# Designs tried in a protein design chat: VH-VL binders against Probable ABC transporter phosphonate/phosphite binding protein PhnD2 (phnD2). Part 2

Target 1, 264 residues: Probable ABC transporter phosphonate/phosphite binding protein PhnD2 (phnD2), of Prochlorococcus marinus (a3pdp9)
Amino acid sequence: SADPDKLIVALIPDENAATVIQDNQGLKDYLTEAFDKEIELVVTTDYSSMIEAARNDRLDLAYFGPLSYVLAKAVSDIEPFAARIKGGTKTYNSCIIGNTKKGVTSFDDIKGTTFALGDPASTSSRLFPELTLAENGLTKGKDFQGVFLGSHDAVALAVQNGNAQAGGMACPILKSLKKKGVIDPSKVTTIAQSSPIPQYPWTMRSTLSPELKEKIRFTFLDLDSDKVLKPFNADGFASITDSDYDGIRKAGKLLGLDLSKFVK

## First folded at step 10 (VH-VL)

Design j17 (from j1 with heavy chain I50Y S59E; framework fv_acimtamig)
Fold by ESMFold2-Fast, scan of step 10:
Structure j17 (fold): chain C 264 residues (1-264), chain A 121 residues (1-121), chain B 106 residues (1-106)
Amino acid sequence: as target 1 above (264 residues)
Amino acid sequence: QVQLVQSGAEVKKPGESLKVSCKASGYTFTSYYMHWVRQAPGQGLEWMGYIYPSGGDTEYAQKFQGRVTMTRDTSTSTVYMELSSLRSEDTAVYYCARSPWYTSGYAFDIWGQGTLVTVSS
Amino acid sequence: SYVLTQPSSVSVAPGQTATISCGGHNIGSKRVHWYQQRPGQSPVLVIYYDSDRPSGIPERFSGSNSGNTATLTISGTQAMDEADYYCQVWDSSSYVFGGGTKLTVL
């Protein structure tokens, strides 16, 4: 069982890497003090690279999205332990958005357009948007063309500037970008919101010592630092288990996803 | 195994509020949406809305928006459906039914036994 | 609002094949679920996602969905199959049920 002097903490690249790293300096400082260990924050170039890093036992802690977690869990010895909580909820939604100026304000308007998607292993900017569109009679490659832009902020910007007429992304990230003034609410219309999705899981590699795993679990569950929690827009973190993500496993199968699409 | 058990029949007067319960057992309560569906005597099924017990998120059918409220108690694995401003046409059997949370539009695989509500003066 | 149309009744002799239709604009692009409701009982899911059967549902129940019509097919129909049958879809923000079909086995 491992108790390393340095913990490698990976963060899913749901936005550009510089922003993710900068926003999580508070987390790095907090964990450094709490564990009395060196903390290295890592943001991979894409979701599949983070899954591959976990597969090769290179990550001590990893903050995955739901689908990328399910994919990583299938090939890695990792376990989930905490997810963000706000106002008593551990869920979020995926948003389908359209460019207001181009008149994309309903599902019918998406037909014949270019639809922006995030990373192929994203839950809220790939899996749920494609599933929602299919359930409403719109099939990728037949009724619209999809383009993978790699991150949620890239999707939002592409729809705002008209490089794509519509797109799918996490509703909380859209709200954050509007609050920061990156996205103009008058230029982007929300067409639909998905059913609730379980929040991003914090995970740890299972081979860490039982004492260290317990320390990590309590450190997150007891966390009340505004500086750390603000980037997560959270009141704190609450306990989760692997079975909380069984629904994501089934959703992936419904879309026809398999592990080989995400391994390099 | 998996069961949804609803509260007993009720008789209400017009203008009153109705509150029906649905107690879940035999599965992970927070991993499934709970829907409410009603059926007036001799008529078809009508979807009213859902609650996701994990976060308390709700979605209501347009017809019932403003009159229906769905809540849950995770400590007892129980969902509640409250309908206000009752009229005689709200007389119906009210069912709870579950669906997996991971996709909009999944089927209702387990149903409660139904609660008969009669609204009359 | 989206509308699902079912025939009000269908009659078949025991052992024959019953076919119940569910019409809707571009319904072949949606996922259709089917419920059986016997008198005085709760609905029972018999087909989900167009053609899948839940555990415990006999193989004689099958479904299809294309264009503007989804179909529930019951082969070798038995007296116990006498019930109301409802189709259902998710349409953007709500579930929509068909009006129901009374299947009579005589």
Scores: ipSAE 0.006, ipTM 0.453, lowest interface PAE 11.8, mean pLDDT 88

Design j18 (from j1 with heavy chain S104E; framework fv_acimtamig)
Fold by ESMFold2-Fast, scan of step 10:
Structure j18 (fold): chain C 264 residues (1-264), chain A 121 residues (1-121), chain B 106 residues (1-106)
Amino acid sequence: as target 1 above (264 residues)
Amino acid sequence: QVQLVQSGAEVKKPGESLKVSCKASGYTFTSYYMHWVRQAPGQGLEWMGIIYPSGGDTSYAQKFQGRVTMTRDTSTSTVYMELSSLRSEDTAVYYCARSPWYTEGYAFDIWGQGTLVTVSS
Amino acid sequence: SYVLTQPSSVSVAPGQTATISCGGHNIGSKRVHWYQQRPGQSPVLVIYYDSDRPSGIPERFSGSNSGNTATLTISGTQAMDEADYYCQVWDSSSYVFGGGTKLTVL
């Protein structure tokens, strides 16, 4: 339907599902009131499952990561419309971290170690960490072993606990985990930060009615509720376009990723 | 120095149960999946199941559902495979094998030496 | 229920190129791994992700995967390459192995 009575809103599983759902209850309440529609929050098991749901037109709104968006856009009729903005910027960074007690404090210390990665379709917990390491002469499978743990919080905990000696994740998520006391700053060293990455895009399926699409766009762009924005660490949401993600397409090609293999 | 060392050969009678161990060394035990694969004499490789040493979660091939149990001990970096209600058809070499967490894209890169199990009356 | 089909045997003279096929419905959409098993030994990974070689595997080993057939190619075949070769994929909830191909170098 072009104007469904219930909107299915998918959220990328960048942390464990319970945390993602709990953190977005304020958004759910806000959207329920704004649209006068039932809102169902969906968190899939992994990034590829969310891409498949989009391909099959099962999602009305979807909050993708940058790479998973690029992958979904290639195989589904979706359009990006908003991303979070903070201090005038719509970007964030990926962090490479090491276990302090195991002495992993520089790139050279990563050789011969197990490196924790999030989901294979993650930008800041897979694509940019691998690109940063390659730029510093370290190749996955040759100089270190990669292990995909599925989420950013799993990466942070694995490195802190020594289950992996190093890892890659979103710097904002690491900062949040430190603030919450989940990660002890004395146990985890930040080795490097990536170049800026465009923020996660909010997307909608293109087959929604023009009237509903416009209402969705303005609802997000006009959003100024502290209750909703606090979990996003944002001043608000700002307009984005598909071309804002061309840098992600280029990064994937530079790392040699066959993007078609993720959507099969 | 990454190594998987399995327990020694066993001879069992029909109806008994089997428990094979696989001790890992040279890597972070909880950062990799562990699989069990068997091979009957003169036959091919057959996947039995996977265990996630970090959480202890398991998934078994449908053929072995109800007969196989996989467990681990993180203090000794050891995985166990127990197979119950043994029949002569269970005579095989049993292997443990390691894979990274990305199952579709990653293969079994390190294998144990195998454990020969003979089931005869 | 997914099935991988391999020829039971392939014979090649020393120095010639051996090709071992692995057939499966739409296998080109999956990632194929190849294992070498010499008599009495554990399997050894020789190709992963369709075409990548692990460190220590000679350049004469290569792989490809498209459509309904994946192929392991061994150029300049040596007597030491005589072994059983198995292809493998992940399908939904399980790993599936091919039936194996006995490579004879004569």
Scores: ipSAE 0.006, ipTM 0.395, lowest interface PAE 16.2, mean pLDDT 87

Design j19 (from j1 with heavy chain S104D G105S; framework fv_acimtamig)
Fold by ESMFold2-Fast, scan of step 10:
Structure j19 (fold): chain C 264 residues (1-264), chain A 121 residues (1-121), chain B 106 residues (1-106)
Amino acid sequence: as target 1 above (264 residues)
Amino acid sequence: QVQLVQSGAEVKKPGESLKVSCKASGYTFTSYYMHWVRQAPGQGLEWMGIIYPSGGDTSYAQKFQGRVTMTRDTSTSTVYMELSSLRSEDTAVYYCARSPWYTDSYAFDIWGQGTLVTVSS
Amino acid sequence: SYVLTQPSSVSVAPGQTATISCGGHNIGSKRVHWYQQRPGQSPVLVIYYDSDRPSGIPERFSGSNSGNTATLTISGTQAMDEADYYCQVWDSSSYVFGGGTKLTVL
């Protein structure tokens, strides 16, 4: 339906599903009031499942990561409309981290170790860490072993606990986990930070009515509720376009990713 | 083909613990949520809880909170349901069932064959 | 605490339309799923999200949901449709099943 009575709103599982669901109840309440519609929050098991959901026209609104968005856009009729803004910027960075006690404090220390990765379709917990390591002469499967743990918080905890000696994740999520006391800064060393990455895009299915699409766009761009924005670590949401993600398309090609493995 | 294959029937005494397994095949194990549902003889279906196989996150029905534990082993594509402090009223067929990737409002599209558990002294 | 109420049994002649109700306070605001269970077998999903049919489920199965009642409708009922039927919703923090309805086709 172009104007459904119930909107399905998907959130990328960049942290464990229970945390994502709990943190976004304020968003659900806000959108219910703003649209006068039932709102159903969706957190899929992994990034590829969310891409498949979009391909099957099952999502009305979807908050993707940059790479998962590019993958979904190739196979789905969706359009991006907003991304979080913080301190005047719509970008963030990927961090490469090491276990301090195991002596992993530089790129050279990663050789021969287990490197924790998030979801295969993650930008800051897979794509950029692998590119950064390759640029520094370290190839996954040759110089270190990669292990996919599915989420950014799982990567941080594995590195802190020594279950992996190093890992890659979003710098803002690492900062949040340190502030919450989940990660002890003395146990985890930041080895490198990537160049800026465009922020996660909010998307909507293109088959929604023009009136509803406009209402959705304005609702997000005008959003100033501290309660709703707190889980996003955002001052607000700002307008974006598909071309803002062309750099991500190029990065995927440079790494030689088999994009067919992300669609199921 | 997509299948969920459960462990065999169990006979337990009151006060013991139960551990039932559910092995998934024919799909990507970490891409679907897994639920446990039980059915006492001649009675209806009762939801026990859910596990997220990728991260291991769980959520349990209030009635079973404190007695049930759900775990998974991604290397064998297997989920486990452990129920402690068994009573005669825990006699039931226990099902695992998967839900597609959606939401806190999932439909259970594939079910295991069920495991009969008898609790008697 | 949320309760779904189903009739314990419904009887129809072959070829007639069977309707199975699922009552719940403001159930029209929830998504309702329906399962068919034949004796000695595992449940099978026949309707999800109020009215959608899974692949392989005959078109004679349909669903609706409004106000305080959701309904599973089976048109042109066949002997093979004889089974227990359960409705299901998500309420706040858990899944709730109805008590089940035994459909008899005679």
Scores: ipSAE 0.000, ipTM 0.427, lowest interface PAE 15.4, mean pLDDT 87

Design j20 (from j1 with heavy chain G105D; framework fv_acimtamig)
Fold by ESMFold2-Fast, scan of step 10:
Structure j20 (fold): chain C 264 residues (1-264), chain A 121 residues (1-121), chain B 106 residues (1-106)
Amino acid sequence: as target 1 above (264 residues)
Amino acid sequence: QVQLVQSGAEVKKPGESLKVSCKASGYTFTSYYMHWVRQAPGQGLEWMGIIYPSGGDTSYAQKFQGRVTMTRDTSTSTVYMELSSLRSEDTAVYYCARSPWYTSDYAFDIWGQGTLVTVSS
Amino acid sequence: SYVLTQPSSVSVAPGQTATISCGGHNIGSKRVHWYQQRPGQSPVLVIYYDSDRPSGIPERFSGSNSGNTATLTISGTQAMDEADYYCQVWDSSSYVFGGGTKLTVL
């Protein structure tokens, strides 16, 4: 339906599902009131499952990561409309981290180690870490062994406890985990930070009615509730377009990613 | 490898305009933000503003709003900072500095060598 | 109008630990960066995001940030560490620097 009574809102599983659901309760309450519709939050088991749900037209709103968005856009009828903004910017960064006790504090220390990665379709926990390592002469499978742990918090914990000697993840998530006391800053060293990455896009299925799509767009762009924005560490949401993610498409091609391996 | 090279020292009179350049090399110019920071003789560091070289978007510190203009030339990987209506208190070393991201909390990882500007009558 | 407060000077003997404070209202909620400026030279980033070290910065440099105070700690201080040290944060549309601390190694 172009104007459904219930909106299915999917959230990328960049952390464990309980944390993602908890952080978005304020948004759920806000959208329920704004649209006068039932809001169902959905967190899939992995990024590819969310991409497949979008391809099958099962999602009304979807908060993707940049790479998972460009992968979903290639196979589904969705459109991006908003991204978080803070201090006038719609960008974030990925971090390469090492276990301090194991002496992993530089790129050279990563050679011969196990490197923790998030989901295969993650921008800041897969694509950009692999590009940064390649720029420094380190190739996955040749110079280090990559292991996919599925989420950013899993990467941070694996590096902290030494199950992986190094890893890649979103710097904002690392900052949050340090603030919560989940990650001890003395146990984890940040080796490098990436160039700017476009923020996670909010998307909607294009088959929603023009009236509902306009209402959704303006609801997010006019959002000024501190209760909703605090979990996103945001001043608000700002308009975005598909072309804002062209850099991600180019990065994926540069790394030699085969899109067919993410979505069948 | 990564380097920021600034234009040479300037001597100006009050009321004139200053234009300092900062040429970037060794990295993708449009993927990083550029800041301008000044330091008056014997004083601390003072942030002036930021430019996003990809789009040319700028944001300036309140103190310099209306007097400072930042621009870039992507073909030469160069950022410019122009300060108008110069006063003697504008005498300072002016630095460009790179930030990998335009946000509320990112560090300046690479700095230019500085440009000494003296404003005197 | 956010203000960062640093002591104007700190003196230590060679091999001892130097501690430089950076005070600010709720600074523990912000990410603090630290710069070293040797006489006649450009600033060099020595600590970013409260406690992380850039490649090439010695392990004797460390940082912390909680409550109203961020701290730069230099263990086993050497003569080459003599410099001015500046803390920095972003606050509501601008970057703010502390006044700087002159570290003397005697």
Scores: ipSAE 0.000, ipTM 0.395, lowest interface PAE 15.2, mean pLDDT 87

Design j21 (from j1 with heavy chain G105E; framework fv_acimtamig)
Fold by ESMFold2-Fast, scan of step 10:
Structure j21 (fold): chain C 264 residues (1-264), chain A 121 residues (1-121), chain B 106 residues (1-106)
Amino acid sequence: as target 1 above (264 residues)
Amino acid sequence: QVQLVQSGAEVKKPGESLKVSCKASGYTFTSYYMHWVRQAPGQGLEWMGIIYPSGGDTSYAQKFQGRVTMTRDTSTSTVYMELSSLRSEDTAVYYCARSPWYTSEYAFDIWGQGTLVTVSS
Amino acid sequence: SYVLTQPSSVSVAPGQTATISCGGHNIGSKRVHWYQQRPGQSPVLVIYYDSDRPSGIPERFSGSNSGNTATLTISGTQAMDEADYYCQVWDSSSYVFGGGTKLTVL
């Protein structure tokens, strides 16, 4: 059916599931009231599981990262409609970080080290870190060893604790972890920031009724609740289109990723 | 043709360390993860950890963290799994198995023949 | 930690269809792989990515995955299919195997 009684809302596991679910309770309450429908928040165990859920039409709304969206869009009937906006921009950056005590403060210091990566389908903790390193003459598996830890907070903690000497993650998540006291700024240094990356897209299943899809767009674009927007660190949500993610498609090809092998 | 050939059976005493090898041939060694999986007599398969042979990166199952170490030698296309502080419960057939580097979601398509390790006093 | 549940045994007559279930919370959102293990032998991949068949695996092997249950189906079951079958998924930081199902063809 095009108008379900319950909306399944998936959130990308860019941090541990408990944090993601707790941070989005305000959104759940807001959507429950706006749609007069039951809202179920779902956090899959990894990015690929969320892509597969979308492929099998199990998600009504999905908050993907840029690369996971591109991968899901190739195999799913979904459409992007909104992304968070802050200070007039719909972009964020990826950070390359190093362990201060281990003396990792520049690209050259990454040679021969273990580099922490998030999920393989992550933009800011996999794709852009690898591209940035390659552009600076450092190739994963040749100049440094990559280890996939599954989430951005896991990357930050591994670098802080010295389990990895360097890593890549979303700059906004690093900033949040520092504010919460999870990451000590004296133990972790930022080596580099990437070029701007388009913000995480909110997507919806294309087979939802036209009336429901329009209501969903309006509900997000008209949102100005501090309680809902605070976890997103956003002024609001703004319209986006699929072509806003063409740069991500190009980046994947440039790194030589076989995107077809992330999804069936 | 792709092959993974493991070292021969071993008998160990409690408290000793085990080191099993897995030699790869017939494919690009650095383009695949290598996993270690064990199977106690009459029991199921249990994942122990993964190594990326290209860089030497490792990740271990929580149960084995602190006791297991995985390494590789790219010149001989060989991976090693070392398990310390052996107990009788570590008696098992130990398998190596490969999966492609580009995703954690892929299956283990080629397996070694297994190495039987008996831990007894 | 994520748990996959399989029946300990399944029996089927030669030529009949065998079905082996693999239960897991929201397993339909994961990619399920199936391995066949004959006594004294290494596991062999028979189905990957829920329903794909590796080269050399007979057409009679098929798979599905939806909701909380993934299923391995063997049509026209033969004596040579008698083995233990294991399902497997990736769960964020680890690979999880089901407990295994002993298929008896009698």
Scores: ipSAE 0.000, ipTM 0.379, lowest interface PAE 16.2, mean pLDDT 88

Design j22 (from j1 with heavy chain S104N G105S; framework fv_acimtamig)
Fold by ESMFold2-Fast, scan of step 10:
Structure j22 (fold): chain C 264 residues (1-264), chain A 121 residues (1-121), chain B 106 residues (1-106)
Amino acid sequence: as target 1 above (264 residues)
Amino acid sequence: QVQLVQSGAEVKKPGESLKVSCKASGYTFTSYYMHWVRQAPGQGLEWMGIIYPSGGDTSYAQKFQGRVTMTRDTSTSTVYMELSSLRSEDTAVYYCARSPWYTNSYAFDIWGQGTLVTVSS
Amino acid sequence: SYVLTQPSSVSVAPGQTATISCGGHNIGSKRVHWYQQRPGQSPVLVIYYDSDRPSGIPERFSGSNSGNTATLTISGTQAMDEADYYCQVWDSSSYVFGGGTKLTVL
């Protein structure tokens, strides 16, 4: 059982690294004081790199997206313990967006276009957009061409600038980019929203000591500081379990994803 | 094994509100959407809205927006549908029905027995 | 609003094949589900995802979906199949039912 002097905390690169680090600085400071330990934030270059870091037992805490968590859990000794809550919900949605000036405002307009996708292991910027399109008779590689741009902010900007005609991304990230003035609401149309997706899981290495694991769980679940929670746009954290992500496993299989491609 | 059991028949007056319950058993409550569908006497099925029990997220059909509220209690695996400002046209059998949460395009595979609501003066 | 059109009634003799249509613009691109409702009973799912059958539903029930028409087919129709049948799809942010077809067996 491990009780390290320094905790390595990995954050999924769903946006550019600077934004991810900035959004989690308050949490880092809080955890440093709560644990009386050094906290090192790590942002990998892509989702698969974070999965590999977890597989090699290099991460103490990891904030995954739902699909990347499912992929990491299959090959790593990790356990989920908390997810963000806001307004009583611990779910979010994926958005399909189109470039307004290029006339992409409905599903029919996506046929024959270039569709921007985030990271291949992203739930709201890959898995659910592809499922939503398939539900509406549009298949990647057949009815439209998919391009992986690596992050949600890259997808939003590509659609706004017309480098892709349409794209898929997390609705909360789109809302944040509009609030910050990065995305102009008049240039981007939201065509559809997915079914609810379970929020990103906070996970911990299962080999940490039982005492440290309970302290970590307690620290997150009892967090009520506005200073820490505001950057996450959260009211707090709630308990989660691995079974909360069974729907993600089924969605991946329904889309025909070869989950082994993410395990190397 | 899997069951949805609804509350009993109701008689209401115009202007009152209705609250129907649907208790789920035999499956993981948070892994399925719950829908509400109504059927007026001699008429077809009409979708009213959906709730995701895990998060409490809801979406309502345009016709019922502003009059319907859907809630759930995860400790009892029960969903509720509340309809306000009742009119005689709201006389119907109200059904709850489930579908998997991970896709919007799946069927309603399990249905409750229905709750008859009569609205008359 | 998306609209599904069904014939109001279909009549067949026992043992014959009944076909119930469900018309909708580009419905072949959607996933169609079919429900059977007997008088005084809850709807029962008989076909999902265009052509799949739930456990317990007889093999004489089948479905297809292409272009602008989805079809529910009941071969060797029996008296117990007499019921109202509804098609259903998800369209963008709503679930849409057809108007229903009353199947009469003789």
Scores: ipSAE 0.000, ipTM 0.512, lowest interface PAE 11.2, mean pLDDT 89

Design j23 (from j1 with heavy chain S99G; framework fv_acimtamig)
Fold by ESMFold2-Fast, scan of step 10:
Order: sequence, then C-alpha cells, then structure tokens
Structure j23 (fold): chain C 264 residues (1-264), chain A 121 residues (1-121), chain B 106 residues (1-106)
Amino acid sequence: as target 1 above (264 residues)
Amino acid sequence: QVQLVQSGAEVKKPGESLKVSCKASGYTFTSYYMHWVRQAPGQGLEWMGIIYPSGGDTSYAQKFQGRVTMTRDTSTSTVYMELSSLRSEDTAVYYCARGPWYTSGYAFDIWGQGTLVTVSS
Amino acid sequence: SYVLTQPSSVSVAPGQTATISCGGHNIGSKRVHWYQQRPGQSPVLVIYYDSDRPSGIPERFSGSNSGNTATLTISGTQAMDEADYYCQVWDSSSYVFGGGTKLTVL
C-alpha cells in the first residue's frame, strides 16, 4: 500500500486547462494544509489521456466525469468516494443547444446541420446528447454531422459563433459561461435538458494505505468552508459508491459503446 | 424500498378541481423525474405531464395544457397534480410514476397505487 | 402526433410463446418501453430501452425493435402473464403509449 509525500490530483479537462486549474486553486490549498503533503494538480489534454494515466497507476486522486470514470474503473484500481452537492442534489443535467440566429430551436432544426460534441468520453457533452438525439430519430453521420471539439466551453462558443448550428454540453457549465459573459443568452437557445446525471466522482487509487484513504474521505466529506467551496462551485461533498454510476454504464450500452474497448 | 403513495379516491362534480398527491420514499426525491398518467375505465394509459422535482420545471401534454398544474414540495418529497374544470370524461385512475435518473426519463420504473377519481353530474 | 398501434388481443396456450407487436413510423429509431398491467393493479415495467429487463423480471420476457415494428416476446407463457401490455416511446413533444394488448392464456 502507498503513502506518498506528494499527491498527484488529476482534473478532467471539461473546459480549457487554465480555467480548470484556476477554479481548483482553493481546493489545492485546502488539501495541501489538510494532508500536510505536496499537491500536484494535473490536467491532461483529453479525457482518454486521464483514463490512461489512471490505468498506469499514475494518479492518487482523480476528478472524473461520469462516463470517463466508468471507463477508467474498467481498467484501473480506483474507487469513488465523494461527489459535490449543490442546491441539495448530487445530480446535474446535459443541455442540447442551438444557434438562435440560425433558427435552431427544436430537434427537427438539427437535421442537416453540424452538431458540436465535447470529448468522446464526456457524459453530458457526448453520451447524453447523442443518446437524446438518437431517441428523437436523429442519427450521427446520417441526419447530422458530429464534430468533437474536446471541451464544453469549445462547444458553447462554436454554437454561439455559428461554427456549429447545435451542440451538447453540461447545463451547469453553460450557466457559468453565461454568468461570466462568455456566452450571450440571446444567441444560444436551449432545445432540451436531460434527466438528472450523477455528479462527477472524486476517486482515489485503491492501493493507497487504508489510513490515508480514510483521511482523504474524511477531508472531503467534512469540508464546509464557503471560502473553499464557493470558487469550486459546490455546497459540500457527499458520499457516493460505484453503483451510483450503473445508469451511465447502461446509457453507454444504449448508444452502442463497447466500454471494454472504448476507442476515441 | 422505493415507494410512491398516492392520496385516496375522490368524487367530484363537473366544473370542480382535483388535486392528487404522490409521496415518494426510499430514494433521493430530486434525482428522478415524476410523471402523471391516467387511465379512463376500460381504456389505455394516457400521459398527462412530467415534473422535474429538482427545479420544479414542468411539461404537459397538449390535451391538458391550460387545465393541469404540477407542483412539488421537496421538504415532504411529495408531488401534486391539479386538474381544473372537470368533466365526466376526466373519470379515471390517476397514477404518478417515477422516471429513471438517466437520459430523458423515458421509462416509468416505479408506479404509485393509483387514485380513482369519479366525476359525475 | 405520433401514433403507436398494438393488436387489441393475443391468445396463447400455456407454455407457448406470445408475441405482441407495437407499430410506429420509424419506431426502430426510437427507444421502446413495455408495461404489464394485471386487472386492478398498477402498471409494471417489464422491458425498457427496447430489450433490457428490470431487476426481478424473468428472462422469458424479451424485446426487439427495428424498422416500423417493436415486439415484446414472452416465452413459456404462464397463466400469471395474463394481463394488458402497453408499449411506450418518447416523441419529441410527448410520451406516447400504444392502445394496449390483452394477453389471454388458455
């Protein structure tokens, strides 16, 4: 079992790396103090690179999206322990958005257009949008052309600028981009909102010592500082288990993804 | 042990309003969608609408738009369905049904026991 | 308005295979769910997303969906399977149920 002097903490690149690192500085400082260890934040170039890092036992803590977690769990010795709670819930939603000026306000308007997708291993910017479109009779490559842009903010900007007529992304990220003035609400229409998706899981390497694993779990679950939580956009953290992500496994199968042989 | 427990049977006169409750237990109330479905005597299932307990957002079937209102109380894990301007054709068993947490809540995995509403003149 | 068409009734002898169809334009591009309703009882989900079974539903229940027809198949049909069966899809604006099929086991 391991008790390293430095903890490598990976953060899923759901937005550009600078934004991800900036948003997690408060958490980094808190964990440095709580663990009395060096904390190294790592943001990989894409979701698959983070999954590979986990597979090679390189990450001590990892903040995955739901689908990337399910994919990583299949090939890595990791365990989930906490998810953010916000507004009393441990869930969030995926949004399908359209360019308002180009008149994309319904599913039928997506036919013959370019649809922006995030990373291939994204839940709210790939899996749920594709599944929702398929359930509405819209098949990628037949009824519309999908383009993978790698992150949620890239999807939002492409739809706003008209480089894609529609796209899929996390509703909370869209809300954040509107608050920051990056996205103009008058230029982007929300066409659909998914059912609840379990929040991003915090995971730890299972080979860490039992004492360190308990300390990590306690540190997150007992976190109640507004100074730390507000910049991280959370009210707190709540316990989660692997079975909380069984619905993601099912959704992946519905889209035809072979989770054992996921390819980019 | 997931349960949806509905309020008891009602007898109404034409022109009155109906309010049926559905109390959820055994799961996180705000993590699932709730649907209302009715069934007239000897007839099939008819979807009335959906409520998203987390945000309170609703969407109603066109047939009921303007007559139906769905609400929830997160403190008691209860959803409500109100139907106004009742007619004899509104005589039916009214069900609440839970939509699963992933995708658009398309399947109804847990159903309440039903509330019989009789509207007669 | 999207319409799902089911036969009003299907009869089978005990132990035989029952098939219940659900017709709809391009229904194979949609996800189909199936409900069983015994007399005086609430509906029970028996198949979701075309072919998946909820926990507690026997393996003799299966589903398929392609083209313009979705099918619920019950192998080794038993007396307890006698019920009304409803298919259901999500259309872009609403949730649509079929008219229901009464399965009689005699």
Scores: ipSAE 0.005, ipTM 0.464, lowest interface PAE 10.8, mean pLDDT 87

